# Designs tried in a protein design chat: miniprotein binders against Pyridoxal reductase, chloroplastic (PLR1). Part 7

Target 1, 350 residues: Pyridoxal reductase, chloroplastic (PLR1), of Arabidopsis thaliana (Mouse-ear cress) (q56y42)
Amino acid sequence: CSNNTSNITTFKPLKLPLFWPWQKVKMGPLSVSPMGFGTWAWGNQLLWGYQTSMDDQLQQAFELALENGINLFDTADSYGTGRLNGQSERLLGKFIKESQGLKGKQNEVVVATKFAAYPWRLTSGQFVNACRASLDRLQIDQLGIGQLHWSTASYAPLQELVLWDGLVQMYEKGLVRAVGVSNYGPQQLVKIHDYLKTRGVPLCSAQVQFSLLSMGKEQLEIKSICDELGIRLISYSPLGLGMLTGKYSSSKLPTGPRSLLFRQILPGLEPLLLALSEIAKKRGKTMPQVAINWCICKGTVPIPGIKSVRHVEDNLGALGWKLTNDEQLQLEYAAKESPKSMIQNIFQTR

## First folded at step 2 (miniprotein)

Design s10 (from F2 with E6F R8W E10Y E44L E49T R51I R53Y E85T E87I)
Fold by ESMFold2-Fast, scan of step 2:
Structure s10 (fold): chain B 350 residues (1-350), chain A 93 residues (1-93)
Amino acid sequence: as target 1 above (350 residues)
Amino acid sequence: MKIRVFIWVYSDDPEVLRRIAEEIKRLVEEISKKYGVKVEVEILERDGTLIIYVEIEGDNPEALEKALEELEKRIEELAKELGATVIIRIERE
């Protein structure tokens, strides 16, 4: 009664007692699963309709990820709508603390949080205090990765130097095991790497929008720089806010604010969606699994969002196999033939 | 011809964020009709911040620039009235 060959929704990697079914990847001083999970939806009332009643299901999804060898979880001090600001960190901290699956090994979880470059964070001390506030919400003594959420170079370049000094101090004080950046373009990525190097601080990670919808010139240049400098690229929005799932069409748009973006982009994605569908069918996989696997094959660490147990189950099916070079080229060619790409990179610098 | 406007809004008060989102939707409709330009707006919650994307499209450069100028001015006035932190970034074409 354990074998139901008709139930395609039960596809997931099995937990092994002696080893993981996939090899971990190096990220600076850290050893992480080849896919992590993002917690942007946790506390997000506007885009995802978050309610506290969802917390039990989110905790179940978190435990499922842990059971299947996931050890990287990405959050931010700005995650959570309005009065729920910081709620994502609070929930992640609660789930880690209460986890029965970890059995006292809570420090084996790599927590990556991001500190917002708010206009009022004008001193390095304030930025260090932002880190301490995140540690308090997460109920941990040390972060795996402390990240600057976006660059201020285009509008407040003097503030950026202050925020970089804050990252240096977090590392020197042992509040974070590694430092990273998010939404940094090629020019700023090289500049911060060099700045941190002069202070004896290695740049561990660069988190950027990277997917089959976001592999333009700048993303490819960022990836090249990351490879050259030993920085791991963390790919956010690996499914393009859901556009790469195959669930949506011009007649079946998502509810809420995403519908206008989908209306503009989705009609131009037909070649890419067809290629994803064909490879998924050939492999006995889902379109999201193929899209995530492509990010992994490119040497990035994707962080799809934890929204439900079903989504985590599906995304876990992206692990334990790899697209061939020919399949990767087929997807990349189809993306090139698609006239539309993701446009949400407003925090992305040059 | 196309102008893209990115607006980042932060406030500790969810009522302020809700009011700003609603007022900007109205403002976009008003400007579209006033200047005879196509204006589209996308409002996203990301990283605990209200992110507003506005795209102004039309064939008359003068009308586009006037539409942009009024949009920017009205948003700055709204931010000041509600005590919100607002950053506006403009990309032409």
Scores: ipSAE 0.000, ipTM 0.240, lowest interface PAE 14.8, mean pLDDT 81

Design s11 (from F2 with K2Y R4I E6F E40I R53Y E55W E57T R89L E91Y)
Fold by ESMFold2-Fast, scan of step 2:
Structure s11 (fold): chain B 350 residues (1-350), chain A 93 residues (1-93)
Amino acid sequence: as target 1 above (350 residues)
Amino acid sequence: MYIIVFIRVESDDPEVLRRIAEEIKRLVEEISKKYGVKVIVEIEERDGELRIYVWITGDNPEALEKALEELEKRIEELAKELGAEVEILIYRE
């Protein structure tokens, strides 16, 4: 058909997908892309400098992720600015509803939201109502994954079982396709798994801080338990709030409250940042792409944050290739030699 | 909107840790009233350290930022005055 020039000019070159269908990751009844995206920055004025004028760019970033096969988006009812107004969920819901790429296929998107363990959520019915409120903000009938945002075991243990019963009821009522937890340590992860099992509810996912900056004994134990029990680990902060991007230094700190954390940790990361830079240069990749790829190589599903079209473009480059075992060991050794790491999340239980 | 502030205070003197815990409870009440923000504080005592979790919530980003700034300043001053070591980390929940 070389004689039909107009027909040739209307075709786009065939591109191989960033990942193949058999590379999708099983999470209970769900099949998700090897990397998802977090929306914690959406509506976050203080830490990121969010403004509503940014919504068009965020929508473009969302569409770009969809076009490249990303189907997992993580949010929370506590995300946003103002009086805990669920702004991140409202934006995600709007983007899904308005998506031209999804027309008639909104159910192909796996929405994972997290319900905060607020001290006033004292009944299982209140927790189910939190789920219903999230569904309303997201403008969807069913969540892919409903997650408990953190455990109350260390400070309000009597509330814990109530929240777990809420998760059971969400699943039984068909409000969520799967249930998960966030910030659960090794002991509590086993306890909730066993509790849910007695109610006929499988525990699908465990979301924890996991990166080259967060690979301590607890993270390794959690990963081992997840593998043993058939739970998928969702790795949040795979870039260490931006410390692994290579764009910050002691003389070039981020704006806002993150600068305090960066002042304490960043100077101690030189061996790790050097190793990331060397591998990135050798591979023709960026440092964030290498750091995210490492999380995928460990069998986790990372959820880096969406802030712009540029961030999504860069993060997508973490897919379609794998670090060698030697490169993984080089990064892990460099991380051990770095005198600083991320402190364990204060909400992460034992 | 809210910010979570993790504060770790270390001292070999249990009375210094007790005094810091009491002063931080008062400081949190002062800041809450001064800036019109809601503050939730939880303190965990361990041998040789305090772990303090502070949630600051509010509708005004300027008031929230000023509350955070004063909290950080006042805690650093208190630790220096009492000879304790302090580490402050800020997370968006």
Scores: ipSAE 0.000, ipTM 0.166, lowest interface PAE 17.3, mean pLDDT 82

Design s12 (from F2 with E6L R8F E42R E44Y R51L R53I E55R E87Y R89W)
Fold by ESMFold2-Fast, scan of step 2:
Structure s12 (fold): chain B 350 residues (1-350), chain A 93 residues (1-93)
Amino acid sequence: as target 1 above (350 residues)
Amino acid sequence: MKIRVLIFVESDDPEVLRRIAEEIKRLVEEISKKYGVKVEVRIYERDGELLIIVRIEGDNPEALEKALEELEKRIEELAKELGAEVYIWIERE
């Protein structure tokens, strides 16, 4: 006989995740890394200055993400400017197919695409065909998540029901493993959840703008609804189009179109940027890493954009650690003190 | 009471940006007249983006909120019709 070497029976040990890429998060029937990546910049010639000569670097960035356990990649059928429409899906499909890191395990990548609610998509069959077109561009047989890119409730409510039926059919035909929505506000999120439930289809994800710049009343309501209904919130623009990176100031604006926006917003973000900088220094992290980690701490899955190998490498440093509750509150208080914030994308419905 | 609305519009089509700028100028005049509020607009344009600053002023809080709601709704409808991406920020006082 000796003293018991087992745990105390009244003590229940808590396993607190440090957001390592292999510590997967449930998203409906899917298991995804705690951070994914978005491909909005791929094929975007105007805002991001995309050129086809960048494709080799983007492929290297994609491989780096895979090597570090990232398995969620978000795209859309509308991504790509002008003649490059659909280019984001085509590039992602090419990179998955050609990946040496995957070596025949291409099906382990969770591809989330979004289908635009274009005014000419007036039948459920047309919407299912949009899904088939995306599968063709991606060169895959099944999507991880098929998403409606925005709600038509405010201007074409009858069209929205047709698009919802299209999502149901995608799921029933096995074209998608799960169904989600993007830019849905609190009221419409509940409505689509209930509609899909009536048809036997679970709503797995809600993708909305969510960051330290976008944590107003609506975002908090959406998060609360997601938690109650078992929906995972995918947070897009977790760095506020780059405003939370710490790379920019009134004297150092980004090149290109974003400079007009940054000139107006950055002066009002000083309290938040200072708090981000101080926590980053204390933790030996970068400001983007802190901002992304905050999104994960809130229970969301952020999808920062893949623009370069350097961006992916930096963003991966958002994983493997966790902000304390006090640090989270400090950032949230500083954000509330900032007179300017990025409240919503206009595509976000009520 | 004073509200400032910053509207950032992105499009790869310069004609879409031009149409949005012209429609918003028309909308602010309609809203000003409809709700009896003072509305001022300034537009800044650079390659592929518009920044539109709308200032709404009045002494009736209900009228200001209705004006803001209609502005947001009409901009959302226009952006979705033309396939443009739009972000808004609201500053009070």
Scores: ipSAE 0.000, ipTM 0.371, lowest interface PAE 12.8, mean pLDDT 82

Design s13 (from F2 with R4E E6Y R8L E42L R51W R53F E55Y E87L R89E)
Fold by ESMFold2-Fast, scan of step 2:
Structure s13 (fold): chain B 350 residues (1-350), chain A 93 residues (1-93)
Amino acid sequence: as target 1 above (350 residues)
Amino acid sequence: MKIEVYILVESDDPEVLRRIAEEIKRLVEEISKKYGVKVEVLIEERDGELWIFVYIEGDNPEALEKALEELEKRIEELAKELGAEVLIEIERE
């Protein structure tokens, strides 16, 4: 939509980037890898089976991501089950601080955290203090991106205005390099962009559920608005809680409560899973790599979750190549053919 | 407006897990009617654990927030009363 000075006409079309980790994309004032990683699983005992014994492997996975040029890591102040609340931020901070690979280059890591719109966060000062608490847990002086985790517009519009004021103050005080939002619909995305603009604060990112399972009308509208306004879309759950990996079936379900969703949804995904499998085999890639690459091809920055060294190794294979337009259409058509139920709609903002 | 609630209940006593499952089904129905919200619940017992997924959807945000608060509180009280351990994870989409 927006022109840039690097686009020039030649006798032959220029090849598009192959999404290598060092081929950074702009996100407001930031320069980030085409794929980042999310840390939702860190400290999450219920959905992701976190145990503290996993910390050494998670640190190895983090180092592997850094070594391969990944510089965007997404977390949240609400991540961590029960007594482990805030554990995701604490672990990320520890890994950054202790990283031998970074050694004086800690500032090259873009940390994006999300501040929960809890009902008791009723003042802009409380929201700024939430940011300071996150900085303390992360053991850093400044965030790459400070994000509002969800909109309160539909039920507490006055609270949302003070939370927006909090984002403005975080930026003005230099606590964050950029501000973003998560789980914002098309209407509210435009409203916060315009509000922040009147305060001299650019909106750099909009994080939403976006994948082959979550590409409904609202996600496409959000993507269009992002392109028009110069906002980068961060796509979370690019693998649909793991359903797009091809590792699960009715006879092999994940442990824990997400297994309940898998039993309901997986049977309806056969056309999409078949298309993913066929393209993966043709390309010598895995199904997760294809699903992540599709998100990048759509101009988003996906943040698949870090659970293990093996998962990071696999996800890194989503970079350095790209799907053709025909392959993208094949996947999108297969996704539309996959039956939807009420529960399946949880993967789509509608 | 929609909320996802993931619940894990742990107990060495299968009778406790059975009773909690029955009372949660009743509680979900009660909350749905009380607040005028749509509720979907999935429950599975596996190896001394009770896995529960609750999906709440509604047009009134205040009612939905109150429904969530009451659901959380009453499940925690029920688990404490019956001597079970409970973990609750809430996702507001």
Scores: ipSAE 0.064, ipTM 0.614, lowest interface PAE 5.7, mean pLDDT 85

Design s14 (from F2 with E6I R8Y E10L E42T E44W R51F R53V E87V R89Y)
Fold by ESMFold2-Fast, scan of step 2:
Structure s14 (fold): chain B 350 residues (1-350), chain A 93 residues (1-93)
Amino acid sequence: as target 1 above (350 residues)
Amino acid sequence: MKIRVIIYVLSDDPEVLRRIAEEIKRLVEEISKKYGVKVEVTIWERDGELFIVVEIEGDNPEALEKALEELEKRIEELAKELGAEVVIYIERE
């Protein structure tokens, strides 16, 4: 074998390494990196200050994640504010299609999207069409995981049954490799698992708010049920919208609406932030790396947000090591002693 | 005693956001009268998105907790019924 050296390109394609200091985890029929990335900020103008001028940096961040073995990316058909609705899926699809590291191997990426339980989605056929619309925006033929974004059990139980049938049809038609749910509480999680089982469809994932700021009784019960039923818990907001990064204080608030939230919650997080800082310094790690590593140590797959190349670079340092049991307990005790925390997402059912 | 409820609302339909803002204003007046608590509402809107702060104040802890429980339940039902994504944070005194 020989190459024509006169046609040497100076372009260096993204290279995926052959070995990583971590192992992939099982998620139903899928094999995923122990940490994924969420794309909620992509197209979110108000909370995250998204602008289209950021797209080049987001693409670089995506490529860096791929280069470092990350294969799970979470999005939703509801992501993107106002006129930018669906923008998160469109950007992720563009980045996958244009990826130099993935040329001809787009299926190596596990795309998890979430379908909103909108009040106008009243038939299983409409829900299947929502999946097809997501595939079109993502420019892919099959999703890794198709997820129901929230349960309608408390206000429209008949709608929920048709949405569940929609998930079954997506799986049977080969539009998704696996199905999951988001914001499902302990009772409803068991019910959908059992329903899907009667239809020959395994429930592979349950995505819920889970972090050192979100370890209430229901989160622990959901985790227990996931372990018992062979469901993987995907932990969203593992950094508490940025509150666990150590970057913010009363004199250093983020811009936009988050600053009001931070003014009210941050002062009550002192014990937890101190414990995170101490362990980070002892380990030669950053506070976000410790907070994400804690989620991984609990057996969940966290999906911190992609906002910049720097954020991805930092979050990647959460992999390849483990907190000791004593360090985990120290963080959990500090979290319990903190007078403020995130509350349960209102979409989370019972 | 004082409870602060921070509500962030996302929807692809600006009309849904307007509906939610008006319904929350109506709901907090109803809860204020029902439980004998003082309620203040502040709303921020940008590009069809809502950021709402509800402050509930009163001298009866049981009434405050019941007011909070009903507010949470009614907001959850409203958001799901209208297909809006809502994030709620609660700060107690």
Scores: ipSAE 0.000, ipTM 0.344, lowest interface PAE 11.3, mean pLDDT 82

Design s2 (from F2 with R4V E6I R8V E42Y R51I R53V E55Y E87T R89L)
Fold by ESMFold2-Fast, scan of step 2:
Structure s2 (fold): chain B 350 residues (1-350), chain A 93 residues (1-93)
Amino acid sequence: as target 1 above (350 residues)
Amino acid sequence: MKIVVIIVVESDDPEVLRRIAEEIKRLVEEISKKYGVKVEVYIEERDGELIIVVYIEGDNPEALEKALEELEKRIEELAKELGAEVTILIERE
């Protein structure tokens, strides 16, 4: 909203923060910024074109996020392609350890990592060891959130119980402050919540694909269950891999594998992209800022990816304001009128 | 001496937020005159939220503390009257 008055005279200028302490979001025992950042692109040569020459800029982007009050950073033990497996965790750990802004306060950062449900992880002890390996790569002694990356219920249901026991042990041993899941559908979310609760472990977060491109029946059902059970929804891909930025068209596609997805989906997004553009212009904001702000208005914690200093600067502008109810409805209606939406994650369960 | 008061007012009724903003502007002017302190105000409106930053400056510590006490009391009373939630943070410099 617009300022009514601006009348500040001091002998020292005071800068307002992007969000206030009371706007932080509870996630179990944790207090996190209303938006976090994901590190999927770090070490990913195939989908995101990562190169080690980018590390200095990624570190600058990380520092910028910290300086603006962001304290939630999401990674995974599977992030990084080929020889760079685990590189996302290594880079995040390095940046936290070397941070000038955190000097002596490294524990103020909430690190959320995800443990892959690999077919060879067949014992709870192996899963606890996966957590210890992540702690080693991150160079920290405790995670904010330890997450199961996906459910094995549809193809290896006995393995899933073993992985759930691993999460219980991580919590009981103090290796993680909180436990979460990723890519869990409504049925499996209820099941794991109940399983953990009977063992004294609260389920604090559910990370799923959620955006104006991912508002299907299943996402709404997951959000409803999260609200009822006291679970915080972490929304990944809040910009639809870049489709909601307004930067791309049928004549200007991104390079690499994303171009195939964009060819299929982007032409069907005209009503939504028009609504985003109109609201962005009216508000003096960018389309990505509006799309991220919508996720926050829905009560989720979005984790857009850290790709560059410029992207972090833009995404930070999603904070400090709110879409009206009417603007939210306008965007939701435009999304429903759009003939295309994001493809469901292949690991998403029911 | 300088004191910074950060006030956040929350309400789902935009008319309540508008009225609180207007009343606080008048209150700040009243306190400035009453205690002989310099007061400057910054107001930022967001949906469901009103952020007010008040800078109080003066060379008399007693007057500054009394101005601060009255500001806090009057704002809390106003919030109760209008059914709004208020958080007040104070920083001394």
Scores: ipSAE 0.000, ipTM 0.165, lowest interface PAE 20.3, mean pLDDT 83

Design s3 (from F2 with E6Y R8I E44Y R51F R53L E87W R89T)
Fold by ESMFold2-Fast, scan of step 2:
Structure s3 (fold): chain B 350 residues (1-350), chain A 93 residues (1-93)
Amino acid sequence: as target 1 above (350 residues)
Amino acid sequence: MKIRVYIIVESDDPEVLRRIAEEIKRLVEEISKKYGVKVEVEIYERDGELFILVEIEGDNPEALEKALEELEKRIEELAKELGAEVWITIERE
């Protein structure tokens, strides 16, 4: 799927998209960098060991991303442990407000937040108020993208229509520039697109698990629908929970509980990991950079997590170059030959 | 015959993780009785994640598949109700 790539001739060279940060891609009415960043680790005390003493380093990581032309940052109203619920949004808002790199151009950052489909959010007005609460925590007047975090179709279909009406009202009131969804499968993606379209609201983004480990039939169908309907796929977990980094092997597993999952999946990934390693060596790149670049080559916008300055520095190396069609096929064949892959997020609907 | 289910649950709220862990322990016992299968569960709580290994063992393939289907459905419903993110990997032996 490189049909949209410009060709080069000897006498009329065209600038091919090399995924430089300044070569923005369209996402509905928005223009975003070809890779964004997720902020799930921010305020997460248990999973990522967050402490407020880390705020300076996270701010440095955020500034590094901005300095290198990244303008898309994904967060959620549910991010932050316990009493720090909403802390990811509060930290992102603080970093945007205080940014010396933006120098009064805070509106150039595209903030995408996700609103949880909590069982107590039973009215469209409550969902609009969730958006207002996020704007307050972020200290901004308007979101780039307001997203529904997951579908309730399988267990509370009437609630889902209420949440969809909430998204419509957010857009109509100018609280969000665009609306999106997360963890929507092929059938529900078409349904919400049609629902919003009849109400004059463009569905700009669909955020789903998508990587070399998550390119099964359902992901490919979602991508096909996105292409057909003009929706941009935002790929989360582009590194497969760390399995595509090359840091781990059957003989070198992560410490702790993640080792159980890795023991089951990682041995079945050897063909894919070998292909990633060989391409990385040939290109003078890291395996994470190759895996992220592949997501961009597929026309998605990956959002790897901001965990440290070093992680941001490494992930930025995924930009400014492009895998050849042959390299993409090599990775895809290696993934197909690998007997293991990630299963769909359980939130992902049909 | 044996099916292994690996479940990762992620939430920023430790009470959500605790509630999911407790409900999954109850669910395992319910499914074991309902389908006449042996179900074992190991739950690891670390760094704000639950890593859950479920082993379903039995002599009837149809009962095993129904047990797995109900386990997946009930976990999906519970996670969505409480706002946790979940990933499931299934291995058959």
Scores: ipSAE 0.000, ipTM 0.270, lowest interface PAE 16.5, mean pLDDT 83

Design s4 (from F2 with R4Y E6L E40Y E42V R53F E55I R89W E91T)
Fold by ESMFold2-Fast, scan of step 2:
Structure s4 (fold): chain B 350 residues (1-350), chain A 93 residues (1-93)
Amino acid sequence: as target 1 above (350 residues)
Amino acid sequence: MKIYVLIRVESDDPEVLRRIAEEIKRLVEEISKKYGVKVYVVIEERDGELRIFVIIEGDNPEALEKALEELEKRIEELAKELGAEVEIWITRE
């Protein structure tokens, strides 16, 4: 037994080997937590069974995320079903404004919203007005990231140029600190990057479906382009709508429309779910924590959904540790051996 | 066995951050000797905050947990005395 004296160093910067909640990553001009949270479920009555009675618990979940160093929250102007259209932005804005945890530091929260490429948004002025409407619902003066929700290149290429000019104007007017895109494939990602660069606007982020269920050729190509162009990939659906949690089987499906998707995909995920379970047990972690940690290990910023205090508690355990290269390879191999994967978003471009 | 402890201390007063950094260096030495564990600490000074990384190493699980418990308690007490905000993150290997 050796002498257990302290070995103290305070002179050299340490590159921390772990993903801590307060260990920020660069995203263009922004400094964000290694994991953010998405608010797709907020106001969504059809897919997520939202009810206004849930708002108090959602606010508690939001405060828990803030207390644990999370500063990136993703929403969209299209989130909220029917009469509740825009409700996700309204709730996020309310929670930020009322936050006791922020203690007047509301500007430290990075709000990323997405503007829908609706067929009637035919002028850059309309797109700038969409941004102003989001700012009004959020009750903030400036967004961290203003994002185009999907590309119109495949069906309305002239509209897309107008929407890109709208993003430029948002940035130039100081309505957003940075601009991003969602559901852009490698070809369109390069094109918008080049366009924005000619206008003096950096492309900060590319948000795409990325997880152990969505690590196909397209996702890897997008990641490669992001790395080459200095764009941060924001990974949405890092848990595959819940399929990577380990709590579902053919005899225990989720409620609502997700059950149809789960019936088709879940039986084909056995090798991946087994690998996730084994690594989770070895690490004293949950399967969702391992799946999210994998996304961070790939250099992406995952945005799992806030649904309850329990979900936020669990997802926060994805931080403060790192999968080994061997564990990452084991998961990736198991994913490739699995006969099923997530269906690509229909708005995903080439 | 190793315990990783990450501590973020926030204050608008640079003198408060300086005092906390000095006290944590002393605390780490005291805990190492008291519980017979190895303690490594790195303190990174930033504008308005300290980022402190502590590694506690040993072969006795009970001694490691007691060392961690005292470290957490005394850092929280120091932050309260000096009016600083503190967040502590723990990971066990």
Scores: ipSAE 0.000, ipTM 0.304, lowest interface PAE 12.8, mean pLDDT 84

